# VH-VL binders against Sulfurtransferase Alvin_2599 (rhd_2599), part 19

Target 1, 107 residues: Sulfurtransferase Alvin_2599 (rhd_2599), of Allochromatium vinosum (d3rpb9)
Amino acid sequence: MVNEIDSESLSQRLADTEDVLLVDIRTPAEIAQGMIPDALQLPMHLIPIRMSEIPKDRDVVIYCRSGARSYQACAYLMQQGYGRVLNLRGGIIAWARHGLPIVAPEG
Short names: E, the ipSAE of ESMFold2; O, the ipSAE of OpenDDE; V2, 0.75 times the mean of E and O plus 0.25 times the DockQ between their complexes.

## First folded at step 13 (VH-VL; framework fv_acimtamig)

Design m6 (from k2 with heavy chain Y101S, light chain Y31S W90S; at its last look DockQ between E and O 0.78; V2 from the best seeds 0.00; counts 0 for: pae E 6.3 > 2)
Fold by ESMFold2, look of step 13:
Structure m6 (fold): chain C 107 residues (1-107), chain A 120 residues (1-120), chain B 106 residues (1-106)
Amino acid sequence: as target 1 above (107 residues)
Amino acid sequence: QVQLVQSGAEVKKPGESLKVSCKASGYTFTDYYMHWVRQAPGQGLEWMGIINPSGGSTYYAQKFQGRVTMTRDTSTSTVYMELSSLRSEDTAVYYCARDFSGSGSEGDYWGQGTLVTVSS
Amino acid sequence: SYVLTQPSSVSVAPGQTATISCGGHNIGSYSVHWYQQRPGQSPVLVIYYDSDRPSGIPERFSGSNSGNTATLTISGTQAMDEADYYCFASDSSTYVFGGGTKLTVL
């Protein structure tokens, strides 16, 4: 089963300065419209070659637009030994609906 | 501008190995991943694997695991694909293709293809 | 063993709209890219990330991706559009091409 976290819980963990890595697996065009602050930009099609950039020893929250793509990515990563991945329920849409920060990508 | 120039056509015997080169120019070689794709005569495209030229890490299609090796030479901006234990079914045109991630509106780039014929 | 299914061929008259499908379970959760290949030539990217056009690709090429189907649409089809078209996507285990669709402009 893929573990999930909602936007409010994630926001609280970030406010508490917990060691959580965010990963945005959306396309470059989607990210250009805005992203969650400090997320690692890792397009889903590159996960097989770039998964070593995702730590296994701390919590990682993976998100996409609605949560559907990132749920599949979490399932794959769990099969590859990533036991601490969490899907952001409702994706960046739910995050934005809660009024939480959206920023332009740096670089 | 961006170019991917591949080595020339080859004729091989079953059991031999092939090694195709793909020389990149017109961009920063280590900024883009490189795919290898093949196409048997009259057939569709078949993905073989991907290499990160910056560190040399690779990911291969399961079908080719154990037979394919992808490498690069950053001093010559060249990627290589080796396929061992060749069979007649490996007769194909082999392409290198630059990954389009982060390319914006520029599109992607493919080599001209390398025909490899495996016959007794 | 994720598979992408395309029709083997599509025929349209000049000026009409061609629609090429790419079927896959939950393909709407993946990014889909489309390649055009003319006989004897290397493939050319015509749509990437479902619906974006690379520079130099005419606006008559468009794409969509939702549910179990991604679609390449060519409006105002011209004789020069006659080619093979492949969808390409990544699932969590592999990178896959569809089987290809031969577009014939009668």
Scores: ipSAE 0.130, ipTM 0.742, lowest interface PAE 6.3, mean pLDDT 89
Fold by OpenDDE, look of step 13:
Structure m6 (fold): chain C 107 residues (1-107), chain A 120 residues (1-120), chain B 106 residues (1-106)
Amino acid sequence: as target 1 above (107 residues)
Amino acid sequence: QVQLVQSGAEVKKPGESLKVSCKASGYTFTDYYMHWVRQAPGQGLEWMGIINPSGGSTYYAQKFQGRVTMTRDTSTSTVYMELSSLRSEDTAVYYCARDFSGSGSEGDYWGQGTLVTVSS
Amino acid sequence: SYVLTQPSSVSVAPGQTATISCGGHNIGSYSVHWYQQRPGQSPVLVIYYDSDRPSGIPERFSGSNSGNTATLTISGTQAMDEADYYCFASDSSTYVFGGGTKLTVL
């Protein structure tokens, strides 16, 4: 079972601590429309080769547009020994719907 | 313009190794992942593996684990794919293909292919 | 292992719409890309990330992906569109091509 976190809880946690890594697994085109601040851009299809960039010793929240793709990503990472990954329920859609900050990606 | 130029055709015997090169030009070599894909005669495309921009990380299809090695040479903008313990079923055209993830809407680019024939 | 299923062949008359399916369990949750391969040539990306079209690819090429099926659609099919088409998906764990579809323009 994949652990999930909702937008409000994530927002609150980010305000309280800096030990959470956000990972945006959406496509470049999606990210170009806006992303959650300070998220690591890691397209889903590159996870197998880039997962070493995802720490195992800190909480990691993975998100996509709606939470569907990121859920699968979390499931895979859990199989790879990642015990501290969480899926952002509702994805960036829910995040934006709650009025939470979205920024343009860095060039 | 982006170009991927591969090494020429090879004839190998079972048990030998092949090493195909893919020289890239027309773009920042260290910005893109590179895939290797092969195609047996009259068959479909088969994904072999991917190598990251720096060459420090690879991910291979399970079918080729332990038998394939992908490397990069930044100084020559060349990617290599080595396949060992060749068998007749390794006869195929081997392609390098630049990943599209860093290119936005421009798509990916493929080498012209390298035919490798394995026969006793 | 993840498997993508394509019809072996599709036939279409010139000017008509060709549809090529790519089936896979929950494929709608992953990004699907489509490659065109003409005889004796290297594959060419015609659709990426389900529905995005690379520069230089005619607008008659479009793609969609939902549920368990991704679809490549070629409207106003032309003789030059006769080729093999492969879907390609990358989930979080692997990369896989479909078996390929031979598109014949009658």
Scores: ipSAE 0.711, ipTM 0.906, lowest interface PAE 0.7, mean pLDDT 94
ESMFold2 (binder alone), look of step 13: mean pLDDT 93; pTM 0.950

## First folded at step 15 (VH-VL; framework fv_acimtamig)

Design p1 (from g1 with light chain H33Y; at its last look DockQ between E and O 0.94; V2 from the best seeds 0.81)
Fold by ESMFold2, look of step 15:
Structure p1 (fold): chain C 107 residues (1-107), chain A 120 residues (1-120), chain B 106 residues (1-106)
Amino acid sequence: as target 1 above (107 residues)
Amino acid sequence: QVQLVQSGAEVKKPGESLKVSCKASGYTFTSYYMHWVRQAPGQGLEWMGIINPSGGSTYYAQKFQGRVTMTRDTSTSTVYMELSSLRSEDTAVYYCARDFYGSGSEGDYWGQGTLVTVSS
Amino acid sequence: SYVLTQPSSVSVAPGQTATISCGGHNIGSYYVYWYQQRPGQSPVLVIYYDSDRPSGIPERFSGSNSGNTATLTISGTQAMDEADYYCYAWDSSTYVFGGGTKLTVL
């Protein structure tokens, strides 16, 4: 029921400069260790009150450490009418294992 | 120092409304979300809702939808919670609590609680 | 609708390890928070993000969360730990407290 995307496919879409928003739902301590470039930092427990920051008119890839929590976040957002959310399969762990870019957070 | 100071205890009749205030100090009021939680005598904690003081957006527990309203006044750094159509089972201590997100390792902060008694 | 299930009470001898469970369907896919509440006082956050401690919370407090169970563990339990303990989580529909567990140290 939740649409997913793997790290290679996401990397290709970003390389093709597609209009995709990334959302990191991890904790501040996890993000301090590194995040995917340009991701919106939106802690999981604040999704209900902050969901207006997630666009409905763009593809949105949501990720956590392993993909488990972000799968639940995607399921919730789909119930709320967000039809273009995708779970990053394997989370940032899989992203990092593919050697893809990880950056320090801005805050 | 962070402080959340709530309004004093109230006695209400069924069908009336309550309105509890929570005045914040010691931090940037609009940078942190605020929860409201209640506790009936001898019972556990019950989450009621959350407000973003920056802009005033809210999200309420389904149980209270249509009866609860949370507002804020940024000029006085105060959050309000109003509960309408009171019943005897609304007798509780009502707490405001600052969300821990953005505080580093400080955790959250809770007001002292406001006892509201609803009696016939 | 989402329910977090806690035992109503737990008793331990001083110096022993207390374990307080919080059951919920697939709770390991969410973050769990734990609150301590002494009689007549406001709750105090003792664990957030499953296993992190706020500053000032003793190292004897620890937390874990996997599968259908989150657990608060208090090692070397002391008389001052006697309190009610609540788990708390967002469950994809609402923020929910567990029913609470009264910890008795005898």
Scores: ipSAE 0.692, ipTM 0.907, lowest interface PAE 1.5, mean pLDDT 93
Fold by OpenDDE, look of step 15:
Structure p1 (fold): chain C 107 residues (1-107), chain A 120 residues (1-120), chain B 106 residues (1-106)
Amino acid sequence: as target 1 above (107 residues)
Amino acid sequence: QVQLVQSGAEVKKPGESLKVSCKASGYTFTSYYMHWVRQAPGQGLEWMGIINPSGGSTYYAQKFQGRVTMTRDTSTSTVYMELSSLRSEDTAVYYCARDFYGSGSEGDYWGQGTLVTVSS
Amino acid sequence: SYVLTQPSSVSVAPGQTATISCGGHNIGSYYVYWYQQRPGQSPVLVIYYDSDRPSGIPERFSGSNSGNTATLTISGTQAMDEADYYCYAWDSSTYVFGGGTKLTVL
């Protein structure tokens, strides 16, 4: 079973500590419309070959638009030995609905 | 213009190895992932593996684990795919394909294919 | 292993709409890609990220993906659209192609 975290809990945690890595697996076009601050951009289809960029020794929250794709990504990573990955429940949609910050990507 | 030019057709015997090359031009070679896909005569497409832009990381289909090796040579802008312990069922056209990621709306590009025939 | 299921063949009259399905368990939770392959030629990407269209691909090509089915739709089908079409996706373990669909324009 994939572990999940909701937007409010994630926001509170980010305010308290900096030990959480956010991973955005959405498309470039989606990201261009706004992203959660300081998230690592990692396209879903490249996860198998880029997962070395995801640490195993810290908590990692993976998110997509609604939480469906990121759920599958978390499931895969758990099978690959990642025990500290979390799915953002409701995705960036829920994040935005709660009025939490979204920024334009750099570059 | 983007071009992927593959090496010529080969005839192999069971137990031998094949090594197909894919020379890229017309774009920044070190910015794109490369896939290898094969197609047996009259059959569908079969994904074999992917190699990252630097060549330092690969991910192979389970079917070919332990038998396939993908490499890159930045100095010659060439990607290689080696398949060992060949069998008759390895007879196929082998394609290199540049991943669409990084190209925006350009899409991906495929080589012309390399026919490899495995027969005793 | 994960399987993407396509109809073996689809026929359409010129100017009509062709629909090609790609079935897979929970495929809507993955991004789907579509490739066109004409006889004796290399495949060409016609749809990526479920519904995005590469430059140069006609607007009559569109894609959707939800639940257990992805769909390629070709409106105003032309003779030149006659080809094999393959869906493609990562299923959280490997990359897989569908079996392919032969589209015939009558």
Scores: ipSAE 0.850, ipTM 0.939, lowest interface PAE 0.6, mean pLDDT 95
ESMFold2 (binder alone), look of step 15: mean pLDDT 92; pTM 0.935

Design p2 (from g1 with light chain S29N; at its last fold request DockQ between E and O 0.92; V2 from the best seeds 0.87)
Fold by ESMFold2, look of step 21:
Structure p2 (fold): chain C 107 residues (1-107), chain A 120 residues (1-120), chain B 106 residues (1-106)
Amino acid sequence: as target 1 above (107 residues)
Amino acid sequence: QVQLVQSGAEVKKPGESLKVSCKASGYTFTSYYMHWVRQAPGQGLEWMGIINPSGGSTYYAQKFQGRVTMTRDTSTSTVYMELSSLRSEDTAVYYCARDFYGSGSEGDYWGQGTLVTVSS
Amino acid sequence: SYVLTQPSSVSVAPGQTATISCGGHNIGNYYVHWYQQRPGQSPVLVIYYDSDRPSGIPERFSGSNSGNTATLTISGTQAMDEADYYCYAWDSSTYVFGGGTKLTVL
């Protein structure tokens, strides 16, 4: 079972300065068009070798464009012992639909 | 220009080990992940594992777990793949390949391949 | 933890469109990449992240991925396109290549 969080709940947790790590698993071309502020850029195909960068002792919200690929990533990470991963329901599309901040990646 | 130059062909006997080198040039060695892929004669491609040359972390295909070791030497910009307890089914061309992440639109780069023949 | 299913061969006339399929359960929820391998040569990436094309790859190469099928499409095929083509993906268990498709341009 993959745990999920919606855009408004995530936005509130970030506004409350909660200790939450965001992970963007989209492609560099997608990220170049905008991303959620402060997200770790970790392409989906590199998750197996880069998953040590994801903490097990804090909440981690993983997102993609629509939520479908990040759902699979969350399922994999849970099987690898990551009990605090959450899928962003509806991905960055839903995030943008709520008018929430989107920024350029670091230059 | 980016180049991946692999060590030469080898002939091995069952039970021995092989160690293939892949020397990188023309880019920042530690900024890109490296895959190893093999291809038995007349067959398709088979993924073996990946190494991060920055720090040396690895992830191996389950089939090769316990037999394969991937390492790197940052001073010579070289990755290595060692496969132990060889059998005739390990006869293949072995490739190193630079992952496409971080390359912009350049895609990936592959070594020329190293033929390893395991025969008794 | 599954194979990616490709047809073993595809034949097209010069100038026609070739399509090469790559079947896998829910493969549309992963990224699919495509490699071209000419005889005696190393593979070359022609499509990555489902539909992106590396610089130097002709615009007649395109890709799509949805549901259970990813597809490599080559429009206006040329003799130089004869090669083996492999799809490749991380499927949340392992990295896997399809079995390969030999494209023949008659």
Scores: ipSAE 0.820, ipTM 0.937, lowest interface PAE 0.9, mean pLDDT 94
Fold by OpenDDE, fold request of step 22:
Structure p2 (fold): chain C 107 residues (1-107), chain A 120 residues (1-120), chain B 106 residues (1-106)
Amino acid sequence: as target 1 above (107 residues)
Amino acid sequence: QVQLVQSGAEVKKPGESLKVSCKASGYTFTSYYMHWVRQAPGQGLEWMGIINPSGGSTYYAQKFQGRVTMTRDTSTSTVYMELSSLRSEDTAVYYCARDFYGSGSEGDYWGQGTLVTVSS
Amino acid sequence: SYVLTQPSSVSVAPGQTATISCGGHNIGNYYVHWYQQRPGQSPVLVIYYDSDRPSGIPERFSGSNSGNTATLTISGTQAMDEADYYCYAWDSSTYVFGGGTKLTVL
């Protein structure tokens, strides 16, 4: 079963300067509309070939628009030995609804 | 303009190996992932594998693991796909295809295909 | 292994709307892409990331993906749209193509 974290809990952990890696698996077009600060951009379809960029020794929160795709991504990574991955429940939609910060992508 | 030009058709015997090349031009070669896809005569598309921009990482379909090798040469902007222990069912048109990630709204690009016939 | 199911063929009259489905369990939880392949030609990406359209692809091509079905829609279908269409996706294990759909414009 995939572990999940909600927006408020994630925000609190980030505020506490906890070492958590955020991974955004959304499309470039979606990201262009706004992203969670400091998230690693890793498109879903490239996860198999880029998952080495995801650490296994720290918590990783994967998110998408609503939490559905990232749930699948998280499940895959768990099968690949990533035991500390979490799905952002509600995705960036929930994040935004809670008034949490969203920034324009770099570049 | 982006172009992917593949090597010419080949005829192979069972047990031999094929190696198809895909020369890229018109874009930054080291910025895009490359896929290999094949299509048996009259059949659908079959994904074989992907190689990252640097050539340092690959991911192959389980069906071909242990039999396929993808490489790339930055000095010649060429991607290679080698398939060993050929069987008659490996007869197909083999395509290289540049992944659409990083292309903005451009999409992806495909080579013209390389027919490889495996027969005794 | 994961399977993407497409109808073997779809027929449409010129000017009408063609709809090609791509079925897969929870396929809506992934991104689906669509390729057009005319006889003797290489595939051409017509829709990617469910609904994005590459530059140069006519606006009559659109895509959607939810639940267990991704859909390619071609409005105002033209003779030149006659081709094989393949859905394609990464499904948390590997990349997979649908079986393909032959679109005939009557």
Scores: ipSAE 0.929, ipTM 0.960, lowest interface PAE 0.5, mean pLDDT 96
ESMFold2, look of step 15: ipSAE 0.815; ipTM 0.935
ESMFold2 (binder alone), look of step 15: mean pLDDT 93; pTM 0.947
OpenDDE, look of step 15: ipSAE 0.879; ipTM 0.948
ESMFold2, look of step 16: ipSAE 0.800; ipTM 0.933
ESMFold2 (binder alone), look of step 16: mean pLDDT 93; pTM 0.948
OpenDDE, look of step 16: ipSAE 0.874; ipTM 0.946
ESMFold2 (binder alone), look of step 21: mean pLDDT 93; pTM 0.947
OpenDDE, look of step 21: ipSAE 0.872; ipTM 0.946
ESMFold2, fold request of step 22: ipSAE 0.779, 0.777, 0.749; ipTM 0.925, 0.928, 0.922
ESMFold2 (binder alone), fold request of step 22: mean pLDDT 93, 93, 93; pTM 0.940, 0.943, 0.943
OpenDDE, fold request of step 22: ipSAE 0.928, 0.928; ipTM 0.959, 0.960

Design p3 (from g1 with heavy chain N52K; at its last look DockQ between E and O 0.86; V2 from the best seeds 0.00; counts 0 for: pae E 3.6 > 2)
Fold by ESMFold2, look of step 15:
Structure p3 (fold): chain C 107 residues (1-107), chain A 120 residues (1-120), chain B 106 residues (1-106)
Amino acid sequence: as target 1 above (107 residues)
Amino acid sequence: QVQLVQSGAEVKKPGESLKVSCKASGYTFTSYYMHWVRQAPGQGLEWMGIIKPSGGSTYYAQKFQGRVTMTRDTSTSTVYMELSSLRSEDTAVYYCARDFYGSGSEGDYWGQGTLVTVSS
Amino acid sequence: SYVLTQPSSVSVAPGQTATISCGGHNIGSYYVHWYQQRPGQSPVLVIYYDSDRPSGIPERFSGSNSGNTATLTISGTQAMDEADYYCYAWDSSTYVFGGGTKLTVL
């Protein structure tokens, strides 16, 4: 079972300055169209070799376009001992539908 | 111009180890991950593992865990793949391939392949 | 272990559409890439991230991925398209290739 968080709840936690790390696992082409502010860009296929960049001692919210791929990434990371990962329900699509900030990636 | 040039063909005996080199040129070596893939004669492609040249972190396919070691030398822009305890079923062409993250629109880059034959 | 299943061969007449399937449980939750390989040559990337095409690959190559099936489609097939085709994906723990499909243009 993967734990999830919705866009409104995540937005509130960020506004409250909680120490939450966002991870964008989408492709470069998807990220070029916009991303959630301050997210770590870690494409899904590199998670196995870049896993050490993800902390185990903080909440980490993983997102993709719709939440499906990030759900799988969360399941994998939990198997690897990452007990504090959360899937962003509905991905960046749901985030954008709630009118929440989308920024250009740092080139 | 990106090029990946691999070491030449080898003949090995069962129980020995092989070590294939892959020399990279035409790009910043430490900016791209490198995969190793093999192909037995007349068979399909089989992924073996990936290495991060910056720092040397690796991730191996479970089938090869304990037999495969991937290393790099940043001063010569070269990655290496070593496979130990060879068997006849390890006869294959071994490829290095640069990961296409951030460069997929230009295609990817593969070495020419290294044939390794394991026989008595 | 995760398995990607491809038909062993596909035959099409010149000018027809070739469809090469890649079956996997919930493959639509993974990114799928496609490689073309001619005998004695290294693989060439023709589709990446399900449907993106490298700039040198003709528009007649396209890809899709949903549910349990990813598909490589080649419209207006030409003799030069004869090759082996492999799907490739990261599952939850490793990278995997399909078994390959030999495309013959008769």
Scores: ipSAE 0.402, ipTM 0.835, lowest interface PAE 3.6, mean pLDDT 91
Fold by OpenDDE, look of step 15:
Structure p3 (fold): chain C 107 residues (1-107), chain A 120 residues (1-120), chain B 106 residues (1-106)
Amino acid sequence: as target 1 above (107 residues)
Amino acid sequence: QVQLVQSGAEVKKPGESLKVSCKASGYTFTSYYMHWVRQAPGQGLEWMGIIKPSGGSTYYAQKFQGRVTMTRDTSTSTVYMELSSLRSEDTAVYYCARDFYGSGSEGDYWGQGTLVTVSS
Amino acid sequence: SYVLTQPSSVSVAPGQTATISCGGHNIGSYYVHWYQQRPGQSPVLVIYYDSDRPSGIPERFSGSNSGNTATLTISGTQAMDEADYYCYAWDSSTYVFGGGTKLTVL
C-alpha cells in the first residue's frame, strides 16, 4: 500500500527544514497555473525513463492535482525499489485549500 | 518545419537483425524524447520503447527487452532502432515518433514509417 | 498485461456526433492520448493529456477521462474524419495502445 502525507503535515516538515524532495507529475499547462515551491517537474509518463532523478535515500513526496495520479506513480516507484516515496493526499487542490504557498514555475 | 525521415524498406531473414534510422530536422534535436512504434500488416499500433533527448537512457517494452536497442547520434540528428533475432512476427511498419512533451500545443510528429519484411 | 479496450468500429452520419470509448481499469488515474490514422498514413495526435488539443486539430475534437473510461468525441463529424482511432496511455508499467476503432462516416 502507498504511504500518504497530508498538506499540513508536509508543510510542517518543510518548515522544519527536513530534507524532502517534492515531485510534480502534472502537465505543463497545469504547472503553469501554479506549483508548490521547489518541486521537481517530472511528467507522469516519463517517470520510467527519468526515475534515476528520484533519490532512494531521502523522502520523496509526489503530487498531482487531486492525489489520484500521484498515487499510481508512487505505487510504480515502490515496485521499482523506492521505499521512501509518499503521495500528497488531496494533491495541490488540498494544498491550496489550506492556504499554503503556490508559485509560478521558473523558466 | 519539423520532419522525421526514416530509412527505406528492408527484407530480412529469420535470425537476422534490422536497424532503422530516423533523421530529425526543423527543431532542437536534443530537446525531445523519441519513441518507436510498430504496426503489423492490418493490425494496431504497438509501442516498442523510448529514448531520452540526450541519449544514454532508454526504456523498452517488456516484450522486446534483450532484443531491442535504441540509440541517438547528436552530430547527425539521427535516432536508431535495432531489433535482433528477427522472426516472421516482426514483419511490420516501424515508426519513429517525437514525444509531445516539450512541444506545448504543437503535438507530436511521426516518421513516414519503414516496412520491414521477415521471411524465409 | 494492462489492456485498453476500444470498440472495433463506430458508424456515424455526417454532421452527427461520434463517440469512441477507451476502457481500462482505473484509467482515470492516467493521462490518455488519442491518435488518428488514415489508410496508408502515419498516426496523428488529436488529443493529449485527456482533453488538450494540439494546434491545427479542429475544435470539434474533444476528450475526457474518468473512472474506467476515456472518451474521444467528434462533433459535427465530416467525411475526412473517417479513420482508425487509437487511445494511448502509460499504465504505471508500460505504454499501451488500445486495439483501435474504425470510424465510418456513412
Scores: ipSAE 0.857, ipTM 0.942, lowest interface PAE 0.6, mean pLDDT 95
ESMFold2 (binder alone), look of step 15: mean pLDDT 93; pTM 0.944

